VH-VL binders against q9nrl2r1430to1533. Designs and how they scored, part 50

Target 1, 104 residues: q9nrl2r1430to1533
Amino acid sequence: GGVHELSAFEQLVVELVRHDDSWPFLKLVSKIQVPDYYDIIKKPIALNIIREKVNKCEYKLASEFIDDIELMFSNCFEYNPRNTSEAKAGTRLQAFFHIQAQKL

## First folded at step 4 (VH-VL)

Design b28 (framework fv_iluzanebart)
Fold by ESMFold2-Fast, scan of step 4:
Formats: structure tokens, C-alpha cells, sequence
Structure b28 (fold): chain C 104 residues (1-104), chain A 122 residues (1-122), chain B 107 residues (1-107)
């Protein structure tokens, strides 16, 4: 029940996941792969976590959803130097998000 | 039911090759690390290495780098630990364990396989 | 690599008594520390993770405390099934490392 009716937030998360530049954001950063990540980033988040929150109806306002997506990008830019593939992917995906978020 | 099932006990001679397995079921195999832990007879536990099946990223403990090969086949939800040439000092119980890395979870290092006893003697 | 040291090596206690086990890290591991119980012939069983969080199904008599380099596992009223070897393990940085173990046996 409710699986055949998608929210605007679910549609946007699906669009972000499908995007070619989503690869740094699909899952939480592994501490094994990036040992100092959680020393620097205190509020980690990823698209899979955001999608779970959407599915559990945890976002009451569009601003709460937008804040979590922006936190994800902010974490990316805080951790990764601007010339990295992660930061470049984040820049492009964030621009895409800003265009899509106008609908919210 | 989330579980890891390991292959049966092995008795080998020095110089022989061996590949043991750890099969996951009841969860998304590609979303968790699988690690291998050695326990020599009467001794404690040692991490050997860990693999993320989703992208085959594999990390070894320094003392096991080059001594063993860890791999995974995501189509059958199975991780492997392999020796090209066994030594008597490889005699031990080998455990696999599921691990979720990145943030706190009630399934941090659960489940564990039942263990595979490997005996290497001349 | 981070070296984990457990003490004592062996702890002899009577059923119903309190057992206190110590674990020290050679450098800070924050709260990235787990405790495992292992009985002969069995795989390790996760008891505590994140230094103080009890794993699902673990009795309330087991509690963990500490942060940084000094950690403690307490068993408040030992039951016959609690006689086992206990290991601490850090997961702050790879390679993950275990302590050498503390054997809790009957006095």
C-alpha cells in the first residue's frame, strides 16, 4: 500500500540516484576506504538514507528535505578538495538538484 | 534470517593450494563488507582482510598481504579466501564475518560464519 | 597499527559475582570499540559496539564503558553461561585489531 503513488521527494531522489554524477553519494562513505572522513564530517548522510527518510514520511516540510540534500553536498565539499572527481561530481549533481528543487 | 555459512573442514599438506568459501543469505550481499578472521589453535583472533562485494574493494592486514587472496562472487553471494601454497603455520580456524562500515548499526559485526578448520601437516 | 591490550589475562570469579575486564588502546580509538564473547568450538558473539551499546539479544548484565584509550566490560552478576573468553576490538582504523583476550573462568 502506497507503493504505486510516488511523492515529489521520492521522484527527485530517484532522479538524483539515476544521474551519472551520483556515484559519490549513493551510500555512506566507508571508514575503511576513507579513514579520516568521520573525524572531519560529523553529520554524515547519503542518498540511500535520504530515500529511507522519504519512504518513512520523516520530512514534514520541503525545506527539511532540501536541508538534508544540501548537507550531503556540503559534506562532499568540506571533505574533498575542489579538483577531485568527487567534488566535480558533487558540483554537477548539486546544479542538477537546484534546477529540480524549484518544483518543491 | 541473515546468516553466513562456511565450507567444511580441510586437511592439506604444505605446498598445496586451497580455497574456502563463505555464503551469505537473507540480506543484500553487495551492501556489506565480508571479513576474514584467523584463530590459531589456542590463540586469539586476527583480522586477515575484508572485501566489499559491490565493487570488489579488498583490504588486507599488513601481515596477510601477499599471503592470501580474498575474492567474492556476487552472483552467488559467496566470498572466498585462497592460498596458492599452504604452510604448516596456516593451521587454524578461519571465520568470516559481515561488517557494515560508515556509521553505528546493531549489525556492525554480525553475523559470523560457523568457522572452517584448516589443518596443514606433513 | 593500533595495539589492543587486555587485562587481566585470566579472571577467576564465582557465579553471581561481578566481573570487570579492561581493554587499553595504544592510541585513541574514540568510541570505535567492540566486545566479543567466545566459547570453545564457537564463533565469536558480538556483545557491545560503539564502546557502550549492547547488541540485540544481549542480556542487561553486560555493560561497556570508556572512550579514547581506556575501556571496560562489566558483567554485573555472572551466570554459568558467561564463563568464556572475551575480546575487545578497535574499528577506528584499518587494520582492525583485537586484544589478546581475557579468560573468565570459575574460581
Amino acid sequence: as target 1 above (104 residues)
Amino acid sequence: EVQLVQSGAEVKKPGESLKISCKGSGYSFTDYWIGWVRQMPGKGLEWMGIIYPGDSDTRYSPSFQGQVTISADKSISTAYLQWSSLKASDTAMYFCARHFDGYESEYWFDPWGQGTLVTVSS
Amino acid sequence: EIVMTQSPATLSVSPGERATLSCRASQSVSSYLAWFQQKPGQAPRLLIYDASTRATGIPARFSGSGSGTEFTLTISSLQPEDFAVYYCQQYDNWPYTFGQGTKVDIK
Scores: ipSAE 0.329, ipTM 0.760, lowest interface PAE 3.2, mean pLDDT 89

Design b29 (framework fv_iluzanebart)
Fold by ESMFold2-Fast, scan of step 4:
Structure b29 (fold): chain C 104 residues (1-104), chain A 121 residues (1-121), chain B 107 residues (1-107)
Amino acid sequence: as target 1 above (104 residues)
Amino acid sequence: EVQLVQSGAEVKKPGESLKISCKGSGYSFTDYWIGWVRQMPGKGLEWMGIIYPGDSDTRYSPSFQGQVTISADKSISTAYLQWSSLKASDTAMYFCARYTFDLETGYYDYWGQGTLVTVSS
Amino acid sequence: EIVMTQSPATLSVSPGERATLSCRASQSVSSYLAWFQQKPGQAPRLLIYDASTRATGIPARFSGSGSGTEFTLTISSLQPEDFAVYYCQQYDNWPYTFGQGTKVDIK
């Protein structure tokens, strides 16, 4: 990976953060608000963590970056029932991501 | 370099309002929580509350709930701690500190220099 | 809330000697414990997090150990710049709480 590849990851994360459906994914869920979240989700992740990993050049392959984004969506669908606002936002944001990820 | 710069010392009277600031630089301000910690003269550290500037999610310690307001303006990378009516017991050094990405497993890694607030009649 | 108790309140140690500071939690905090150093007129400085992981730039003479309810900060060979107040803080459960501090000074 080069500077252009890292710029592509950062641009994609910025677009995800600015998307209307990013609200469930901006930061990790608080145990106070959702007490059982960390009992169910064993590998929590959020866009702020992914963005920091991009900025610290921790992704060596595009597949590693994609895997972290997909983990984020997988966690959403595992915790949240299909008809929740969180799951619906996740479905739309994941579709947006899949279109953008084709460029990587 | 990561820096948190706090506003200068304040001398106030009981009943007055006050708003102090903490400006972050050298990192993405909206990606980290900012916490506020009180240290009364000669005493230890007390956690007051924390805010995520990206969406203004704010959490308070029960002992400070309703006594102070924490806010942030992400356009200028600044967090605030505010009192509507100061009491003499609010006399203390107030620190802001950057908390990591995760409220559940994070820690304070960078601290502001502190703002001394003196409330006396 | 979880109460953090530090002992001793004051520890007098000669330069070059080992200092051991204790921190006890009223209930288990697993390993979600940090240690901070504070000198007069200064902001606290992070030394250790996750009970035993040294923060970036912290000298090897500082080490942390423990889990659950009992934690120790050890300074293996105290240097003149190490005379300060040390605080522990748990971040396992809300609200996050600090100990009242141990003052390390020279006699």
Scores: ipSAE 0.014, ipTM 0.627, lowest interface PAE 7.4, mean pLDDT 86

Design b3 (framework fv_iluzanebart)
Fold by ESMFold2-Fast, scan of step 4:
Structure b3 (fold): chain C 104 residues (1-104), chain A 124 residues (1-124), chain B 107 residues (1-107)
Amino acid sequence: as target 1 above (104 residues)
Amino acid sequence: EVQLVQSGAEVKKPGESLKISCKGSGYSFTDYWIGWVRQMPGKGLEWMGIIYPDDSDTRYSPSFQGQVTISADKSISTAYLQWSSLKASDTAMYFCARHTYDFESGYYEYFDYWGQGTLVTVSS
Amino acid sequence: EIVMTQSPATLSVSPGERATLSCRASQSVSSYLAWFQQKPGQAPRLLIYDASTRATGIPARFSGSGSGTEFTLTISSLQPEDFAVYYCQQYDNWPYTFGQGTKVDIK
């Protein structure tokens, strides 16, 4: 979308990246280090990919941006059992995102 | 009111099997983790494991992995702790406790309600 | 696993006095720290969660503070019913772990 929407998406991605619980989400999971990840997760995504899409103006609507962030969390909960450090980080970061997304 | 009601005291011999229960009432059983805690006579509290009843996702503490089985039957709102072969060192008070899990407002992992405890005595 | 260490092992105080209990984590647990009270023959009772939030029904004389690795439970103007064993517990990482307990005894 517009200039104002791009600024809002970039600001929110930066806040997510800076959050203490962003570590599982900064980059795509390595196929070499975690071989079964891509057998389970069919639509991989990470904050680096989302930020690249923001920079390339690929999000036309706030809903498209929100969908990608929610996909990231959905993948986390699908691959990682609920009481892992990854799932706990994802739950806290998702709650933070839902509060911030009210601005969009 | 929220309640966790545990099965009664057990007196067993080494080598015997045992299954104790924890029944939840007054809340949606499938929306909360249930954990098991051991307290040996005169000692402190130690986590054994937890289960999410909706999908039976189970986590054991490393010291209890392979020593006990945690399960749940959501149709009767009951969680279980089971031994295939008891040892004298299993003599303890066993508590069940409810964790909170609130996905919309965040993840809460504190133990807000506890069962009354089940005393298990294993002696020859 | 994260090791929780409580001090002192036993704290002797008179009714009406302030009691201060300490809990140390072997690595940062942020604010994912709870305090429990246990009286003889009873199940533990939740007092504080998220390091400083009082659970429902817990008297205002109980307060928690701290973050990271150092935590404190304070009981102001200690009442006769407060003589018990107190446990801290981290829930930042699995396995969840308790401290060994501090017994608050009458002086």
Scores: ipSAE 0.000, ipTM 0.546, lowest interface PAE 16.2, mean pLDDT 85

Design b30 (framework fv_iluzanebart)
Fold by ESMFold2-Fast, scan of step 4:
Structure b30 (fold): chain C 104 residues (1-104), chain A 122 residues (1-122), chain B 107 residues (1-107)
Amino acid sequence: as target 1 above (104 residues)
Amino acid sequence: EVQLVQSGAEVKKPGESLKISCKGSGYSFTDYWIGWVRQMPGKGLEWMGIIYPGDSDTRYSPSFQGQVTISADKSISTAYLQWSSLKASDTAMYFCARHWEGLDSDYYFDYWGQGTLVTVSS
Amino acid sequence: EIVMTQSPATLSVSPGERATLSCRASQSVSSYLAWFQQKPGQAPRLLIYDASTRATGIPARFSGSGSGTEFTLTISSLQPEDFAVYYCQQYDNWPYTFGQGTKVDIK
């Protein structure tokens, strides 16, 4: 079963991508530019991967979609100190997500 | 100079195993992803998968997951594409390419191997 | 996966003429789009990346434009060596995907 609508997931991902604070989350963190990232973060994810999963109908429940978005934010806060531009962008984008996710 | 050199053409029968290679030179092999692209006779290009040689992180295109194995040996700067059991439908030209994924959009496939022709027929 | 669609399938032009090739993505790829040239028996050659940036060594007659879902490759004053198949490729999301190609043929 599912409680989700594919169009709602796609709309929400598009809104996240278009948000001013999405820049740290658009693509996977580069292994070359950030060499220690994958030593610390064991389940990397980004908006481009989440969007592809939506398009392939891989989310059967809204909770699965929400879990992947929350994992993305959790990874950001685990790797980046609170005072970084990345962590601040993550905080603002996560708040935006929580408001929009009420529609799911 | 940056160069990717692939192994020579192969003629095989269905059911046989095969491993082809792509050797990088003129750059730091472990700092770039190596990808494999299939081109069937008279058809376009299809992305098969990529590997980061530094830690063997491998990602497959969905249509090739479980169909092939991609690996790399960083000590000899060589990436591999392997089939456990070839099918006639595997007849194609196979290219390797070096690419970069940065945090910005300046990077992509910049250097390609010459290609390895694989012919599978009974 | 993101589907890339190229048009026309074949374009017949004479040397010295302008060629315009189109590439459409099934969803936005921002500017994460590359163009490749492939001649018979050869590996693909990178022409354009980030939708509009020419790769090193690529002649000025090649130019790219577009963003989002609609992209164009233009070859001004086509030379004999430009008769080839051209592919667009998105690298916004994995798996990376190619268009089916546009063959630029002599008229």
Scores: ipSAE 0.000, ipTM 0.547, lowest interface PAE 12.9, mean pLDDT 85

Design b31 (framework fv_iluzanebart)
Fold by ESMFold2-Fast, scan of step 4:
Structure b31 (fold): chain C 104 residues (1-104), chain A 124 residues (1-124), chain B 107 residues (1-107)
Amino acid sequence: as target 1 above (104 residues)
Amino acid sequence: EVQLVQSGAEVKKPGESLKISCKGSGYSFTDYWIGWVRQMPGKGLEWMGIIYPGDSDTRYSPSFQGQVTISADKSISTAYLQWSSLKASDTAMYFCARPYIDYTSGYYEGMDVWGQGTLVTVSS
Amino acid sequence: EIVMTQSPATLSVSPGERATLSCRASQSVSSYLAWFQQKPGQAPRLLIYDASTRATGIPARFSGSGSGTEFTLTISSLQPEDFAVYYCQQYDNWPYTFGQGTKVDIK
């Protein structure tokens, strides 16, 4: 992508990271704490990985960036039961993301 | 340029407290784990623990749990290793490092960055 | 804790010769194994990760192989700057653990 798209992606990632509900998404799930996670989740991703991809200009299209964010939420809902703190945080952060992504 | 710069050598007596530092630059400090590795004189390398500065998630190697405190100040991109009471057996070179911890993602480039080391000598 | 054992303790070779270093894990670490080089007075330098992937800037003469419990680092044509101590490290499980090191020395 273009320079303007890259700066918009960085701003959105910063807003997501600062959100109170970002805690399950800041970094990759620990294999030592959750050893079955990587047996279930085939394409793990987290905000730190997405931010690195933004910084390296790896997103050519806004849709690619949005797809990675949506993958992150999809993984959360696939692994975590609906009534967990992780799933509840994911639901609220995803709603926030959808509002902010309208700027893209 | 991705870099970790450590504080200078220390000479201490048993029972004294000490806090050494490791400052990161050239990368997003809060988005990477950073940790400490001990090397006793003439011996190999031992992981002591790691911290994720973004949320202060800290993990110690069992041999070092309760022996040291690892912390980070994200406002100045600096990680710390601290002893409340030094022992002669703490004499070693201490390295900070950004470990290769990407078990499944492949997004990290294998850029395992190391500080230059801090020599700590504890003698009476 | 996963114990890493390296052999030999010391390997004496001449420049231009092939050096082969072994690393054994006490239990399977799949391919979550890295190799580091350390020269006197210096910090370790990452050479290989994921058992066989060369880190950025590492010369092609360094290659890694293996999976599970048996791993090998090969230096195909040893250069004078390659005389150092080499460590393997598993990152399959915490705590991450190093082998005791193999010293590659001049014959």
Scores: ipSAE 0.027, ipTM 0.693, lowest interface PAE 6.7, mean pLDDT 87

Design b32 (framework fv_iluzanebart)
Fold by ESMFold2-Fast, scan of step 4:
Structure b32 (fold): chain C 104 residues (1-104), chain A 125 residues (1-125), chain B 107 residues (1-107)
Amino acid sequence: as target 1 above (104 residues)
Amino acid sequence: EVQLVQSGAEVKKPGESLKISCKGSGYSFTDYWIGWVRQMPGKGLEWMGIIYPGDSDTRYSPSFQGQVTISADKSISTAYLQWSSLKASDTAMYFCARHGYDILSGYFEDAFDIWGQGTLVTVSS
Amino acid sequence: EIVMTQSPATLSVSPGERATLSCRASQSVSSYLAWFQQKPGQAPRLLIYDASTRATGIPARFSGSGSGTEFTLTISSLQPEDFAVYYCQQYDNWPYTFGQGTKVDIK
């Protein structure tokens, strides 16, 4: 725990945000652009929400942080068909996350 | 306390430029949409546009596209509505509003829940 | 663009009476409808969202119902502070659109 664990979460979120494949994950999916999203996805989340939770010290354990990131990817693959640019970006970003998460 | 505070009343002549502001406090400004609403004297409410301050994604209502510019400065938690050249028909009360969010569940409250007090803009010769 | 039509334009009621306000959408908006109250010189106040869910702090006398194209706001026992203009708003599709408003007036 503690301060060092929170610093690691902050660094990882920053790396995810800066990744070329982060574009589907930066903010909550727009209901204006994708009206059926919230009918299908019951636990929406995005990097901006996760970053806010990190900044407010709301993650007590690394597993809670990892669970929120994995939920974000799970939502992507649930909503988006396999061959979409969103699903492909999610696959690459998730692989990057798994490598970086080994440091936690 | 979550609130939106708007700049004061403006009196302008046709052809002048104007920029009014809406400052958020008590919440994470970059995580909520901010919308602008016009109310002409004695008339109802009209959506002008919305902006997501975290990435400046902006959507305009068709009747306001090209008539105004919506922007935000996340470093000071402030959204802006700007005219390059005012017309007498721009005389109205302008409100800003935040799209609500259910913080406890992580889901957004699906409506504009917090409103600024309004900025009265009068454009006359 | 989805057009919202409210009726009546003005509703005259006495304190303690029930007020029923109608809102019609030109096409289905499912349950993506909100009701706002506006008093003279004030900003709009959210009352109801998702057609029937009361916003935090809104008295139980306010209730919303409907889905698709026909919606109703009911105020079960009008209080003096309830005399105001009421607007419905769809948020199913952009641009978001308001109805023209119903003025709830005394007497």
Scores: ipSAE 0.006, ipTM 0.585, lowest interface PAE 10.4, mean pLDDT 86

Design b33 (framework fv_iluzanebart)
Fold by ESMFold2-Fast, scan of step 4:
Structure b33 (fold): chain C 104 residues (1-104), chain A 124 residues (1-124), chain B 107 residues (1-107)
Amino acid sequence: as target 1 above (104 residues)
Amino acid sequence: EVQLVQSGAEVKKPGESLKISCKGSGYSFTDYWIGWVRQMPGKGLEWMGIIYPGDSDTRYSPSFQGQVTISADKSISTAYLQWSSLKASDTAMYFCARLEYTFDSAYYDYFDYWGQGTLVTVSS
Amino acid sequence: EIVMTQSPATLSVSPGERATLSCRASQSVSSYLAWFQQKPGQAPRLLIYDASTRATGIPARFSGSGSGTEFTLTISSLQPEDFAVYYCQQYDNWPYTFGQGTKVDIK
């Protein structure tokens, strides 16, 4: 078998995952490694969760997909001080996302 | 099912141009990065560069920037590695490989499928 | 660029014995490390990615472990078909870099 062609949302998630600055966002933050994260961040999300939602056809509107991606960045900036590697990666990846989202 | 098939061996003289190919089949060619790896005779592996065929986004290892051109033709599911002027030091086995991606990966995942290799011999 | 150093250069192991191969990175690559096997005249084959995850179809005798700059590939019961050169590769930063390889010889 062939691999099915990716949807627009899946293609965008793949581009985000492949970006140099995706490392803070690939999967949910581990509570073992960062115990206070879930005390501060009330709606955790990551690219792996978003991709599963895309694969299960859970996004009915492009705005719902965009909202989840923006939530991911908002969480990053809330938890991480602006001079951290995580916040810097988030800033660059968010800019990349805004350019790519124009295709939606 | 997934296959990468490379073009046949080449024997060239210094100064000649060359373009070798890597054809993907059994998957969506435009959805995976393709990379090129050089192996000099009796030596280890070294990354040359990668291309995403869906939009032709191409990245070179610094050592190979300006030495080669990587391109792809998505209409025939084929990636290319090209030299404008070969040198004797380009004598090597050249492999193409497909980049796998998963949720739990960093930028540029790992390469899961490899072509059989193309031997390029440059001598005078 | 991140430099990957493998040791030993050559390892001689009898069939059925355990082989342990080491890979060191010049700076932390977290868990972004893969292991490849290459047999003479063949293309490399992915064995392990994310330091410890076996690739599809790879026998259970292959296992990987690691920490920041130090990684190990273990073959628990070496088979005759495991004669090969093994390479580690980091994918934390571009350019991707390979170690120089460890050749596993069967006595």
Scores: ipSAE 0.000, ipTM 0.550, lowest interface PAE 12.3, mean pLDDT 84

Design b34 (framework fv_iluzanebart)
Fold by ESMFold2-Fast, scan of step 4:
Structure b34 (fold): chain C 104 residues (1-104), chain A 121 residues (1-121), chain B 107 residues (1-107)
Amino acid sequence: as target 1 above (104 residues)
Amino acid sequence: EVQLVQSGAEVKKPGESLKISCKGSGYSFTDYWIGWVRQMPGKGLEWMGIIYPGDSDTRYSPSFQGQVTISADKSISTAYLQWSSLKASDTAMYFCARHYYDSLEGYYDYWGQGTLVTVSS
Amino acid sequence: EIVMTQSPATLSVSPGERATLSCRASQSVSSYLAWFQQKPGQAPRLLIYDASTRATGIPARFSGSGSGTEFTLTISSLQPEDFAVYYCQQYDNWPYTFGQGTKVDIK
């Protein structure tokens, strides 16, 4: 309650964005820089897209929000081999997310 | 309500430096790219470059690389376009616009009102 | 760089008439094409994106069609506020490029 109260979803997205391992997830992968990404990944998503959906009140259930975050991680692991810096960052950030999502 | 507010008109001499601004409000500034577009008097629109304020990733049109600097200060939700040394050929209206990736690549959905820059001796 | 060419340069129409504007790309841009309206002294306004999707708040009289290299913007019943310059823009490849514009003028 109150003037400065953030939604639980917005608070969690802010925590993810501030995390050291968020760099692969801040914005959508550019088609021009990584042309094969969109041939492999059919439902691209990133933290900036998720945050916009939160701000537009597009998540009606916590499960819908969680599904979009999990899709983001799933896309990371599908495109990036396990030993890449992207996949390692994704593994650590996903673990952090699971701990924070306990609050939802 | 999403709004981009640009700094006021400038009248400069060749060789002078200039920095113009574009302040975003009504949305999460760090979650959208900000692009800059030039329109010379009586001419069409020309894309200059874009910046993602969240990590300062900046991309330039080849014709503007090295001619201008694009930057952003996310603490005050403001993007900048800067010249170290203005030329008469820089006389133009400069627009900032918010750019959002939908799936593959994005489009400009909201525009600033424009900043008129006049460079004459 | 992809070159966008618009035609005609000027289109003279009366209020209530249909206006059809063309935009051609030098190579395929799939459906990554936007249309903008610009009135004198004003910033461009997004009308259409993804070749045929109307932006929020844009009247139904504006419609876009096409894919690949050939695109059309149609204004079905032109109103006085529609007299403006219209630009197409491709966002399939960087650098992004605009057409030179079509001026819709009063007959």
Scores: ipSAE 0.013, ipTM 0.623, lowest interface PAE 8.0, mean pLDDT 87

Design b35 (framework fv_iluzanebart)
Fold by ESMFold2-Fast, scan of step 4:
Structure b35 (fold): chain C 104 residues (1-104), chain A 124 residues (1-124), chain B 107 residues (1-107)
Amino acid sequence: as target 1 above (104 residues)
Amino acid sequence: EVQLVQSGAEVKKPGESLKISCKGSGYSFTDYWIGWVRQMPGKGLEWMGIIYPGDSDTRYSPSFQGQVTISADKSISTAYLQWSSLKASDTAMYFCARSFYEFGSPYDEYFQHWGQGTLVTVSS
Amino acid sequence: EIVMTQSPATLSVSPGERATLSCRASQSVSSYLAWFQQKPGQAPRLLIYDASTRATGIPARFSGSGSGTEFTLTISSLQPEDFAVYYCQQYDNWPYTFGQGTKVDIK
């Protein structure tokens, strides 16, 4: 990737953060509030970590960026039952992401 | 570069209110936890509380719950620690710190970047 | 509340010697343990996190080990700039708690 790809990744992360359904994904799940989370989820990630990786130019390919966003959603659906507010927010935000990611 | 700059030293009387600040720069302020740590003269470090500025999620240590208020203003990248009524026992150095993330470590609940400290002296 | 206990309270060592500092938790904190260095008039400096991972820029002479309730910080060859107070801190459970500190003094 180049400067254009990094700008596109930053713009997409900003749009995700601003979305009403981003609240479960802004920061890492608290192990204090959810003690069993890190026993179940072995590759935790959140939007703040993805944004840090974008800013440090760690993503070389659009596929690497997309994989990290998809890992975030996958973790949400693995931990949270379908009827939870977290899973519902994740479903809506993932759909929004798929539309925006078509530009990458 | 990441910087946390705290407000200057304060000399107050018991019963007065006080609000000290911690201004972050060189990073996305809303993407990291900010914590407050007290160090009484000649004593060790103790956590007071932490705040995530992106959603204002705030956690207080039990001994500080109701004693202080932690807040943040995203528009100026500044976190605050506030007392409604100071006591002589509040005399201490107060540090702010930002959470740490390193590639390969999934946790951001340990603190790497620290402010220089704000000395608060409360005496009659 | 998890109580962190450090020993010794004061450690007197000569430059070039090995220093070993201990930290004990009142209950298991897994590997959620950090070590900090504080010099007079300065803010704490993160040395080690996740019990054994050196923070960026920390010299290789600093190493951490342990898990569960028993942790050790080792300084393999003490330098003049290493005379300071060292704190361990757990972040397994809230409230996060520090040990009382070990002061490393020149012999």
Scores: ipSAE 0.119, ipTM 0.770, lowest interface PAE 5.7, mean pLDDT 89

Design b36 (framework fv_iluzanebart)
Fold by ESMFold2-Fast, scan of step 4:
Structure b36 (fold): chain C 104 residues (1-104), chain A 124 residues (1-124), chain B 107 residues (1-107)
Amino acid sequence: as target 1 above (104 residues)
Amino acid sequence: EVQLVQSGAEVKKPGESLKISCKGSGYSFTDYWIGWVRQMPGKGLEWMGIIYPGDSDTRYSPSFQGQVTISADKSISTAYLQWSSLKASDTAMYFCARHVYDWGSDYYYGMDVWGQGTLVTVSS
Amino acid sequence: EIVMTQSPATLSVSPGERATLSCRASQSVSSYLAWFQQKPGQAPRLLIYDASTRATGIPARFSGSGSGTEFTLTISSLQPEDFAVYYCQQYDNWPYTFGQGTKVDIK
């Protein structure tokens, strides 16, 4: 059901954006602030990109949407050491995502 | 239709303040960076700065830092470029442009949608 | 800041000819390079991004190539509407910088 599936993805992205722990994920990491990020992370992604993909109907399956969100968290944990504020935010937001994704 | 619409031409005297606008429509305004570009009469394009309206993260080109203020009001999908005290050397066409990162398609590309420009003339 | 240098400053060509425009970066920008076209009295128009990808609606006669520090925009058969100023822009490093422009003029 394309129309209803898009509404579900949009709702979930909005909930993620509104979460207190979304700050590391709202937009792509800056090359000027973090020059080595793009040497380490080969598939950068952020919530604004995922939201655009939802709006352009680029997700054919819920699994594709979930894979992009999980890529975002995987990138966070790959780049950021475990005890950083970014990694802690990512851990909490990922847990929140897993609960909300059960609705998909 | 995705578009950026800029405010009209301005004629000012040196020392006056000015705020020009760039209103986005047809897309999620808070999900894209908005950049400002200056073009002096008969000259090329100069990057001034960029803002992410979702959190007001603003970055200036070193040449423009301290000379202008970039801001946005996400409630009305509008970005602004502001001078506290204009100089004759600020006479130029000013463009706003939407900056796109489309990693979902494995693309990273620049400014895809431009405003029509705002002509600012500063003379005594 | 990365300096973008375009050559030639002015390119004089006849309709139907192949035009080749060059853009050089002072340091590597990988493939994070765009080309813009600007006609008198108009805003710039995106032609090419990621060095070689045509933007939506851009005719096939426009092609981009290169990586690192040397980039080329080619117009395979110049049409009358192609007489304009062309700018390259890097978006690999902040601040984003433009070349000074190449004016494509009628011979």
Scores: ipSAE 0.006, ipTM 0.620, lowest interface PAE 10.1, mean pLDDT 86

